# Designs tried in a protein design chat: VH-VL binders against q17rb8r558to768. Part 27

Target 1, 211 residues: q17rb8r558to768
Amino acid sequence: TAELSHLTKNVPIFVCTMAYPTVPCPLHVFEPRYRLMIRRSIQTGTKQFGMCVSDTQNSFADYGCMLQIRNVHFLPDGRSVVDTVGGKRFRVLKRGMKDGYCTADIEYLEDVKVENEDEIKNLRELHDLVYSQACSWFQNLRDRFRSQILQHFGSMPEREENLQAAPNGPAWCWWLLAVLPVDPRYQLSVLSMKSLKERLTKIQHILTYFS
Below, E stands for the ipSAE of ESMFold2; O stands for the ipSAE of OpenDDE; V2 stands for 0.75 times the mean of E and O plus 0.25 times the DockQ between their complexes.

## First folded at step 13 (VH-VL; framework fv_romlusevimab)

Design x05 (at its last look DockQ between E and O 0.75; V2 from the best seeds 0.00; counts 0 for: pae E 2.1 > 2)
Fold by OpenDDE, look of step 13:
Structure x05 (fold): chain C 211 residues (1-211), chain A 122 residues (1-122), chain B 108 residues (1-108)
Amino acid sequence: as target 1 above (211 residues)
Amino acid sequence: QVQLVQSGSELKKPGASVKVSCKASGYTFENYAMNWVRQAPGQGLEWMGWINTWTGNPTYAQGFTGRFVFSLDTSVSTASLQISSLKAEDTAVYYCARDILGDTFDDYFDYWGQGTTVTVSS
Amino acid sequence: SYVLTQPPSVSVAPGKTARITCGGNNIGSKSVHWYQQKPGQAPVLVIYYDSKRPSGIPERFSGSNSGNTATLTISGVEAGDEADYYCQVWDSSSDHYVFGGGTKLTVL
């Protein structure tokens, strides 16, 4: 709990692209400020930082995703290749700055659980429907595009029996969101949602467009 | 830089046809829906419908069925609006507008063409 | 069909604050977007998702949405702000984008 508290205050923020829970996010770090950030992350043992897209109104978006450092390759010229994976989603409460890179006080996001049996049933049906649509979409992609997706993001995760087991819901939803060629602003809206139903609904709309 | 460049002004007689083009650049054309908006002289903005730039499927708003046809030439990132059997009431400025996504949802139009004036007169 | 209601005109002195309203049934539950259209020009997005500013739009422009009214606020109004302003929503019932009637902002 104490460690978690440290992760919610003055969290280093990498301002770059969208990141999602469970989705790999490889980074090539060349800016001095971020090189410093990564080194500090490793040295302090946290091995985590937040990822946010840039915002036109603020320095970075109000929502983001924590990235867990799995591996770092430091290059002789000071650059680094960082292997990261998405963790918890967060909302930005306060923005700051430290030694040239952005920081934030954050609040972790978790899905609101549905407890009504009828609602759960409906959610399952929606989930299964959208999953099937996602599979169909992916299978109908051009080979080249499909290969690129697989190379960068890996295979689509399988369906989960318990849709509410993880605080971020099913992993395949995030994988799909990451691979769909939709505007980051739209992706961000989905990332911020605490309702699986709402996410599925939006994802379905995206799939419908690209089908 | 995202740009939508439309074809030039048109003067037509009643009963004729016109085709307005909208050439997109600076982004992946098929990843964003294209909308068409009409503005009669001295009037407000009126949504005409949209076309799916991925599938090519058009959707027309109420009142814009029949004589109005949305089409694409994806090879040159161009959306087109054709109006047949022109009427005097078709006199307006026609805009193409990029949708943030590409479907009818709580989306907005982040980039607009400069507009094409179509005048229908005897 | 869903209807958005805007005042036909709003007048404001330079340096003052202009407020343009957009009324709609339970509009607070929708995402409202605003466009600025200067004479002879195409509309320009100035606010999206109720209160977000696109790149290049001055901080003087802000938006809010609650209940049955969305509001575009322009602080420190300049002569260059004189334009027509349109609110816009998506209506799920009809699957239509809906524009307000537009408001002419006059800078006195």
Scores: ipSAE 0.625, ipTM 0.854, lowest interface PAE 0.9, mean pLDDT 93
Fold by ESMFold2, look of step 13:
Structure x05 (fold): chain C 211 residues (1-211), chain A 122 residues (1-122), chain B 108 residues (1-108)
Amino acid sequence: as target 1 above (211 residues)
Amino acid sequence: QVQLVQSGSELKKPGASVKVSCKASGYTFENYAMNWVRQAPGQGLEWMGWINTWTGNPTYAQGFTGRFVFSLDTSVSTASLQISSLKAEDTAVYYCARDILGDTFDDYFDYWGQGTTVTVSS
Amino acid sequence: SYVLTQPPSVSVAPGKTARITCGGNNIGSKSVHWYQQKPGQAPVLVIYYDSKRPSGIPERFSGSNSGNTATLTISGVEAGDEADYYCQVWDSSSDHYVFGGGTKLTVL
């Protein structure tokens, strides 16, 4: 429900990898603590948990993404195969622990909309330029790498007519971050951004390095 | 564990050339930029430039555009610095240092090689 | 080009607090990183993005950055902290990484 999708207190946190809005995040879960966490999420009906990358100073990063559980397959040997997709991004406000897994109080992030007509035009121009750069990068990849991306992440999402309609901005940006071979610290910095212009600029810089 | 291991110290005459190697391990070499930093005896750190390990394209700081050449052998995760027409003023310790994406962000150098001392004397 | 200014030396008694400054025009708008270099050794990152501490660096190392001054603070100074300390930024106007001139910390 809407109430469950706005969970903000004592949110269960899976500390593992980067997750992004709209991007599938398949998980192979073998640790008892995370099996418990996922079981609870299903039993309580929330069917979601936060995903954060680890952090050397604070156990897990200050930003993450909620994962929505689509399907779970529990194996007899104690492992679980969990099909998830990224939802809302969040900032960590307070850290906690429950039964061996991390928890957090969180604040959800949404992009700040640009209202000025000239700024909207400039944003569209930047978007189209960076999208074209992303398409060129993807088309110039070796066939093996492109096939691996298609197999694991699917096709690059189509550009969206209204760049600011979705609260997290265009889906293709997140798909691209998921497939680019860049340090998680850069991915995390982009995840935290509330400005689509800033996000597009950072993505452009990353693409330039790999092009 | 991330590690940068540099080649051994060199003693050279003026006019010779030297090649300093930096072998990386413990991470995906092509995903991180490689920088070169010079430290003359008793002096501070001086950034020489960087090489894009994905494309192989070098960028040189001002003052390092002539006799200094950065190169890669990605098959063995190695970056190299070649200095030609050595001068006495080239006597220094040369470090390789990793950053994330080179000069496109407010990056820092999280791992350093142990340094290679190049001594140029007659 | 962009200049980072550090005092050439700082002396501090054991157990006291050392403060090493890094001056630069509007340095507060930049991300400042700090390196420790002991004699005969390579530099080691001790602070990044003004105040963050990499794994293995004790909590007594801290940093701040505002206005025209960034500061590396070492509380409870030990003899093992004797080293040269360098600040570093990225300067977008020159497309250069820039190091400060270094500060020799002496514990006496």
Scores: ipSAE 0.484, ipTM 0.793, lowest interface PAE 2.1, mean pLDDT 90
ESMFold2 (binder alone), look of step 13: mean pLDDT 94; pTM 0.957

## First folded at step 14 (VH-VL; framework fv_romlusevimab)

Design y01 (at its last look DockQ between E and O 0.03; V2 from the best seeds 0.00; counts 0 for: pae O 9.7 > 2, placed apart)
Fold by ESMFold2, look of step 14:
Structure y01 (fold): chain C 211 residues (1-211), chain A 120 residues (1-120), chain B 108 residues (1-108)
Amino acid sequence: as target 1 above (211 residues)
Amino acid sequence: QVQLVQSGSELKKPGASVKVSCKASGYTFENYAMNWVRQAPGQGLEWMGWINTWTGNPTYAQGFTGRFVFSLDTSVSTASLQISSLKAEDTAVYYCARDILGFDDYFDYWGQGTTVTVSS
Amino acid sequence: SYVLTQPPSVSVAPGKTARITCGGNNIGSKSVHWYQQKPGQAPVLVIYYDSKRPSGIPERFSGSNSGNTATLTISGVEAGDEADYYCQVWDSSSDHYVFGGGTKLTVL
């Protein structure tokens, strides 16, 4: 084990879907192995586990996102409803297994900050352009689809004054990736990026396709 | 199981038209771009362009902006290539190929190819 | 327009290593993808993003890309590897996908 909020060794891995920093990830858990994994996370006080999408060659992807447990409701029929939100992104260093569920040794990812004054200005300009494009896309959605997104994912996070304050960059970028119907391999590629400029460029390309 | 199934081979005379269809299955058709690739007899692969399956907007490579038309029927998950005013030089195998967003990518699934032969 | 250059053919004895090159100006800054095409068949992706293998492609297929040359390497070549091999990139200046001319791999 490591610090309760900074686990890096033998991290429990739920192999299921894409998760992103700051984005809610509600789960319905019925498999005994994952019920055990989640119960252990609560009992140890860590209240966290990693989420990775499956990979046919390596059992699960090389990158993922920690999920922070906010609430758990255990049902009489053996199912659990787990309310989580995405935390830190990570890269998988070593794969393992424990009592039927996957584990990993991981290293956390965070964005490399740009400090050059001209580069910061260019980054702000790119951000504002892509943010405007995202707003236009969302406003042009049919009301039914927009309502479904709001119900499941919440509202689009407000733009942030300091684009580089958060270790994972602006929250609206991750929200957008969670709601757009892009291939998981492309989503995984964006999850792994440590450059906000690169992430914004990829998001711009996704928005262009669906606009 | 992703699959792209193309229409059968065509034998045409110069000046006629042909329509090659590509029916997709095993995935959400509108979420992936569809490309067309030509291979003349004994020659290499040549990218012809793509169609955005979400918007319906085609993009044609240089040299394919005239007699070649990409279209969609999303109700049956089908992309089509129509070639008008056929010439002998249009004799080739035509492939549909999928990528994710229509740029800076690879083609992960291909149709089996449709041979179009233009002969007097 | 951006050009990818491949040797027209490569011959390799069974069990040996085949190396198929794909030349392009500053190709090391691009992502290179490789396809195998057997006679009468559609191309099949064997390497993407320079060095990654899709599911179902044996580990003996590998790729590299630096400078002006990308290379597809097939170790332990088998008769079943006889095919045409194409490299492919995306050229941002033209917004075109570009294929190399193809390399015929012959297993002697």
Scores: ipSAE 0.540, ipTM 0.802, lowest interface PAE 1.8, mean pLDDT 91
Fold by OpenDDE, look of step 14:
Structure y01 (fold): chain C 211 residues (1-211), chain A 120 residues (1-120), chain B 108 residues (1-108)
Amino acid sequence: as target 1 above (211 residues)
Amino acid sequence: QVQLVQSGSELKKPGASVKVSCKASGYTFENYAMNWVRQAPGQGLEWMGWINTWTGNPTYAQGFTGRFVFSLDTSVSTASLQISSLKAEDTAVYYCARDILGFDDYFDYWGQGTTVTVSS
Amino acid sequence: SYVLTQPPSVSVAPGKTARITCGGNNIGSKSVHWYQQKPGQAPVLVIYYDSKRPSGIPERFSGSNSGNTATLTISGVEAGDEADYYCQVWDSSSDHYVFGGGTKLTVL
């Protein structure tokens, strides 16, 4: 199981929307190629595939997020509802095809850790500030939008004590990125960042824009 | 030990019906898809379709719709193939074969086959 | 419909290597499985997923798949290897399992 979690070669790619670490990503699968992909992922035991947004130049984006299959509901007509959650971020090294769906050789992305104590302190301060801004933004949303977000994405994750414990940083940042109404290209740029500081800065900018 | 045991040979007249059974043992019946494969005398293997042993939902290959019916009796871990309005061209050996998903898979266990002869 | 093409027959002397090909459009992008069928018997899986060997199948049996051709290779052919061999794939476009026409291997 552990070995399968580090799949980097010929990773099946679902070309659809943005996915993010720790963020649930329910899918309605109706295309035969993706039906195959899902079933194959289950059969092989990996229960994972990559999610990338479409790209007009390269078929799909250079960055994406792995999705872990939690549950699959198969419908009588062959369609399926797939319960997935975001895992590791990745960069595409090579693109391929298999039985109608896209594949990729990938490398996983991890945040670069900050070691300097002063930088850590500054990072914490920025983190806390942006978190507060995020909370404020969410609270000021119209009720219907809040409800929709909560229904689809759940509640915003709490602040973490150790900002660098996870390779992808705090979960609330990805939650927020998922719910912010920004262009996928912008979201993609944030997804590709290996600096929490940079992500927080970008997120803060977005929040400021929508405030 | 996984086993698929099929019913015995059948001799039928044109227009009659036949039901071939495939009893599974040695594994959880509902966890594996059951396929049907036809082989006419001196000919190759031809996939007829499969049945989901969990849902009971059959899928028929092109050319095997209408007169061919897949069914299950899960209480006895048995899959069945019924052929109605038999024709001479239905003369063949019919195999049940197990796979996991019903597509993009291989047939790891086979029944011994059932010969169906349709003759006037 | 997707079509798999096999030679009708292959002959080989005992101890030699037999190669049975299975042609298909871009078959290298599919998973190919192979079955052995002796007269009066049901097919037996001998290779799955291009090159994997089921338990109980001798190491003499191997498989490869690339481009437009999959190949079943039987080294050190024995009299008992005389049988019909079928390749098989799943076609995603039609959602059908597809068998090749079969190859009769004759051991001379």
Scores: ipSAE 0.011, ipTM 0.546, lowest interface PAE 9.7, mean pLDDT 91
ESMFold2 (binder alone), look of step 14: mean pLDDT 94; pTM 0.954

Design y02 (at its last look DockQ between E and O 0.02; V2 from the best seeds 0.00; counts 0 for: pae O 14.2 > 2, placed apart)
Fold by OpenDDE, look of step 14:
Structure y02 (fold): chain C 211 residues (1-211), chain A 119 residues (1-119), chain B 108 residues (1-108)
Amino acid sequence: as target 1 above (211 residues)
Amino acid sequence: QVQLVQSGSELKKPGASVKVSCKASGYTFENYAMNWVRQAPGQGLEWMGWINTWTGNPTYAQGFTGRFVFSLDTSVSTASLQISSLKAEDTAVYYCARDILGYDYFDYWGQGTTVTVSS
Amino acid sequence: SYVLTQPPSVSVAPGKTARITCGGNNIGSKSVHWYQQKPGQAPVLVIYYDSKRPSGIPERFSGSNSGNTATLTISGVEAGDEADYYCQVWDSSSDHYVFGGGTKLTVL
């Protein structure tokens, strides 16, 4: 499973919306090219493909997130609902095409670890602050919006003790990024960041804007 | 044109082994799953399992484990079914059938291979 | 295991309409496919996804699926339609393909 997760060449790319690490991304697949892509992903055993937003200049964005197929529900008319969850972030190195769908050579993104004790301390403080702000923002949402978010994305993940345990940092940051009503360009900028501090700062800025 | 061509009829004694081949042509072999279906004389169709033409990983239906082996020779786009320790009840026509993964139906079939097991 | 039930035989006069049923628990929620098998020949797909016809299959062949019963309908039956017909589904619970027992259609 781990071996297959390190696919970096000719990665199938679903061009649609933003995807994020650990965030569920259900897909309704009806286009033939993507039906094929999904089938091949399962057939080859990878059960993964990349998700990128569209880009007017480059067909799709330079950054994306891998999606892990957890389940596929096939409908009688040939459509499918694909249960996926976000995996690793990636940067596009090369773009291609295969049988009607986009492919890419990619490199995976991982956060740069902070090793200085003072920096770690500061990072934790920032993290806790932004988390609190996020909670406040969410709690202050109108009931209908809150319910919709919960239904679609689930609850905001809890804080993690070790902020640097995961290569993508805390899960709640991605959850928040997914639910914030911001422009995809903003979301992409955050997705591409390899610094948790930078992501938190950006997120904080957004939260402040919506406060 | 998509074609699945199977090997010829086989007559075997109990305890012997048989290998049925299915050569595919007219399409990319590795893009489609290959299935095996058994039909005993005067009986219905019975799905035996399938083999992943990309990975070579076989999956056997219940009742078809042990003596039944699916294999591939991708260099010649051929799937094979081997039955060991043949029994009289293995007497049947065996079909290879292509399915499109996720579409759940068999769009092309081999012509079938009759395997007769008799003393 | 999921089970598909077909009548063992159906008889119809030439020019009339034959209906072959395939019963299964909540089969209407599944995709049902149908195969025609003439004596000494391999099965041929005649209906897929409940009601879709492959290329080369006459419009006389149609399918429906609802509730607990799928139906293959052959209008204007011809002598050449005499064959065994099998319904088939994929069962997600067992990850098995399942065939019905088959129905022998006799043209009188």
Scores: ipSAE 0.000, ipTM 0.530, lowest interface PAE 14.2, mean pLDDT 91
Fold by ESMFold2, look of step 14:
Structure y02 (fold): chain C 211 residues (1-211), chain A 119 residues (1-119), chain B 108 residues (1-108)
Amino acid sequence: as target 1 above (211 residues)
Amino acid sequence: QVQLVQSGSELKKPGASVKVSCKASGYTFENYAMNWVRQAPGQGLEWMGWINTWTGNPTYAQGFTGRFVFSLDTSVSTASLQISSLKAEDTAVYYCARDILGYDYFDYWGQGTTVTVSS
Amino acid sequence: SYVLTQPPSVSVAPGKTARITCGGNNIGSKSVHWYQQKPGQAPVLVIYYDSKRPSGIPERFSGSNSGNTATLTISGVEAGDEADYYCQVWDSSSDHYVFGGGTKLTVL
């Protein structure tokens, strides 16, 4: 109960958009069910909820990301402005419902670390190549598009000294996935990956397409 | 409401040219790759290549580098296939097919355009 | 130059299970997609990423992929399932899409 940030049972789920680790996810909440869900998250002290995209067969996708509430502003017209940031990724095990909003039993996901020296060397080479490609793409954007990205998402996170220190891998990967116009099915596939090599390969494909 | 609508069937003589169009609707055209797939009478599906709708750059499968040209008119969300110096062996149904980034699967297909090359 | 091999035809009695194979060197390391094509029609995606079913495709369609073989399985086969079925991958070494030769499913 004091360890509320590691909840895995009956986790409240906001069914709306893609969310990613470390990436801000500002929300305008107007539906009564989600206003209730947000209020409960604050009152119970957890200050977090899961975010999943919708799914035609299962109501919501099999993968999502926890959102941590940083600030809430309640407006007189009944809307709430909720400032969140992405935390841990998860896989949905079981689906439920509570007072009009979805819930889930979940399993948290972390990257599988590469330990072989030659594989670590290859991973660093791939990372540096794809990071350089991302920087080049961003610098070659038209000024208006680059400014819009900076305004909404902030600057691209700097590369990290230890590529495998964070349980979800480098933050810049998630930032890039959030700013590029990628189909939700592709985004979900990347969100579900536990291999940094696979994630970097998919990001490279996205960058190649839009370059 | 994703839809790919191709131009009508064509009857051509050897040595002529043909242009098959594929008009997309119901999605952001530049965010999805466009592929061309050929199916000769009684035969299987043959990938011809794709065009990057963001950059306009085509990629041709082996055997399709020469007489086959992919092009775009992004102002009307249309991809086109032009075949020059038509041969009898070009007789086939030609499909346009959408994929996400040129690395996945074809989620939507045009209805096909029959090109018949005969004397 | 990656090659996908399918049997030319498969026959199955109504109500039984059809299995259509797609052979390829280490195909288990690739994502396999399946299309159904009825006479005079464009192909329709029935399985993607080995085993996922698009919206509108019945649960009796399923897929698997391991080793050198991917399999499309259709349980409770109906006459309306008669069609040509194609497997497809993207091959990273050639950066090309590859189709199998197709399998004609006959329900008798």
Scores: ipSAE 0.351, ipTM 0.747, lowest interface PAE 3.2, mean pLDDT 90
ESMFold2 (binder alone), look of step 14: mean pLDDT 94; pTM 0.954

Design y03 (at its last look DockQ between E and O 0.64; V2 from the best seeds 0.00; counts 0 for: pae E 4.3 > 2)
Fold by OpenDDE, look of step 14:
Structure y03 (fold): chain C 211 residues (1-211), chain A 120 residues (1-120), chain B 108 residues (1-108)
Amino acid sequence: as target 1 above (211 residues)
Amino acid sequence: QVQLVQSGSELKKPGASVKVSCKASGYTFENYAMNWVRQAPGQGLEWMGWINTWTGNPTYAQGFTGRFVFSLDTSVSTASLQISSLKAEDTAVYYCARDILGTFDYFDYWGQGTTVTVSS
Amino acid sequence: SYVLTQPPSVSVAPGKTARITCGGNNIGSKSVHWYQQKPGQAPVLVIYYDSKRPSGIPERFSGSNSGNTATLTISGVEAGDEADYYCQVWDSSSDHYVFGGGTKLTVL
């Protein structure tokens, strides 16, 4: 599975919505091209494909997130419900096509680590602040909206002790980005960032807007 | 389809008040900030400020404090600009323009503009 | 306050390439957006984030941004391109949107 996680050439791309690391992304697959894509992903054993939002200029965005297939439910009419979860972020290097669906050569994104102790401290402080804001925002949501979020995305992940342990940073940031009612273009900008500080700053701006 | 439709032209006397409305459709009103831009005759575009469509909180650019009031009627997806104590120099076309939530990047959709003429 | 400087006018013959500049201190570090405004009409976004085109905008429109100058380029200029063009940025220091003074593009 580790070897398959490093797929970088001719990665099948599902062009649909934003996906994020660690965030579940259930899909209803009904288009023949994507049915094929999913089947091939399973047959080849990779059980992975890229998710990108559509782009007016390039068919799909320059950045996306890999999705790991956890389960597939095939319907009698050929459709499928696919249980996926976000994996690695990527940047598109080259676009292609294969049997009707998009492909891409990609490079994976990882956060740049902060090494300076003072910067780490500042990052922690910012992180904690924004997390608190996120919690407050979520708690103040209308019950209906909160319930919908919980049903679809689950609960907000807890804070991590080591902010830089994962290459994509804390999981709650991606959860929050997924549930915030913001334009995909903005979400995409955050997804592309390799600085946790920058992501936290943008997220904080959004939270401030909604509070 | 995203649309911003503004109220019609206004002719006012100095000292009067005017209210320009901007009705949004084709998207979730509260998910995008609404901006106001002024353009005096033969002049360029001037940003007046914005209103948070989620909270209703207005922010005014420098030079547009006091007599200018941004407001919302979310029930009808409408943003409004009120100008009180009108002056001749307030004569301009006023635009509402949508901004991506929290980003302050650019205006992707504009109203058709409302001409306000202040004349004695 | 941050200032964007545009030439007041640019003239170009049909079929030729028009270049409209927008000057600003270290503007290359900012995201520049461009609007087209025809007489009696509202501005229309033609370029965003320096070089991206919104849907419906012809490929003839392109943008670049580097150093102290952003440029809107219109290749194969048509009569219908005659309009005022405005560059725009967000200035974080003042927390203001800033427009250039606008450039009148005349198609000869």
Scores: ipSAE 0.108, ipTM 0.697, lowest interface PAE 2.2, mean pLDDT 92
Fold by ESMFold2, look of step 14:
Structure y03 (fold): chain C 211 residues (1-211), chain A 120 residues (1-120), chain B 108 residues (1-108)
Amino acid sequence: as target 1 above (211 residues)
Amino acid sequence: QVQLVQSGSELKKPGASVKVSCKASGYTFENYAMNWVRQAPGQGLEWMGWINTWTGNPTYAQGFTGRFVFSLDTSVSTASLQISSLKAEDTAVYYCARDILGTFDYFDYWGQGTTVTVSS
Amino acid sequence: SYVLTQPPSVSVAPGKTARITCGGNNIGSKSVHWYQQKPGQAPVLVIYYDSKRPSGIPERFSGSNSGNTATLTISGVEAGDEADYYCQVWDSSSDHYVFGGGTKLTVL
């Protein structure tokens, strides 16, 4: 059991973009409220805050991803460059506000593991098919797009032998979803999923569209 | 903001051809599929097929092969429907409609419609 | 060959609740979407994935889907709700998007 439960109340929320587990999320921060929020997370030693995309009805979406702060660099022009990487996904239970930035009570999400041997075999077959499609897609990208992806996100993570070892499933799935130019409604639906099979199916649909 | 603006209404004689254009703005054109929907006078909506805006590959619904051609000009974010050998039964309003990479199985934005009238 | 069946018309008094049905074999296993079309206008999405509302659609619009029937429900009906309403699915067996025949809602 992870001690992530200690960070479930009044979690500071950065309302900006979609973040995914294991994926780098570099930020340029200029708003005083978010600079304050980040400074507090460093000073308290948690070095984490939630990232949610905006929502027209509720200020921010019902699902998000924790970001782990790796480094902060303060620029002379008043901006901060914050180097983060995605951690655990969460569902928003209650919304709040503190000193101009949003907060939330949250519940962490993990994939439901498949234990039936026939279903594990089918899942592995689907995974290998979709992974091959993803590799082909990445190798056939225009060079400038591939370079942009490599610079901002790094290389596609390698295939994992145990598809269900990580609580959020294979890292390459999240990397791919982060680099694909998909609609926010699609992004949120996938972020909320606890089924690797459903996630792979959604990824396959996107890759087929670009094939 | 997302907009789909279609070309103006057309009056044609049987045997002629017509081209209906649909110009997209406010989003990345190649990331959303374009569908065509027909509505004959006093009738309901009928899906005609779609075109993959990334690859240019069309897919036609049953009954819409042969005389109906979907095409793209991605340089101006435009999808087009060409109807050849027009018949009176082709008289209808033709809509373009966007779906989200075919992964969300509904149409979130529609063009205003283009009325094609085929009369002798 | 999948068919969606809608009643041709529904009449409801102002302020009352309109229910528009969409029948299909095992439609409860499909995602159902609903469009409003006023005369001379393009369709507008009012419900997607059975019960979700796009931004800007009032809460008095709601949807449900189970068994062989999906239902669009409009509470507190107003004169401005007079329109044709279409249900729509994607059918995997035919690989087609399918629309219902449409229902004219009249507010008397």
Scores: ipSAE 0.178, ipTM 0.676, lowest interface PAE 4.3, mean pLDDT 89
ESMFold2 (binder alone), look of step 14: mean pLDDT 95; pTM 0.963

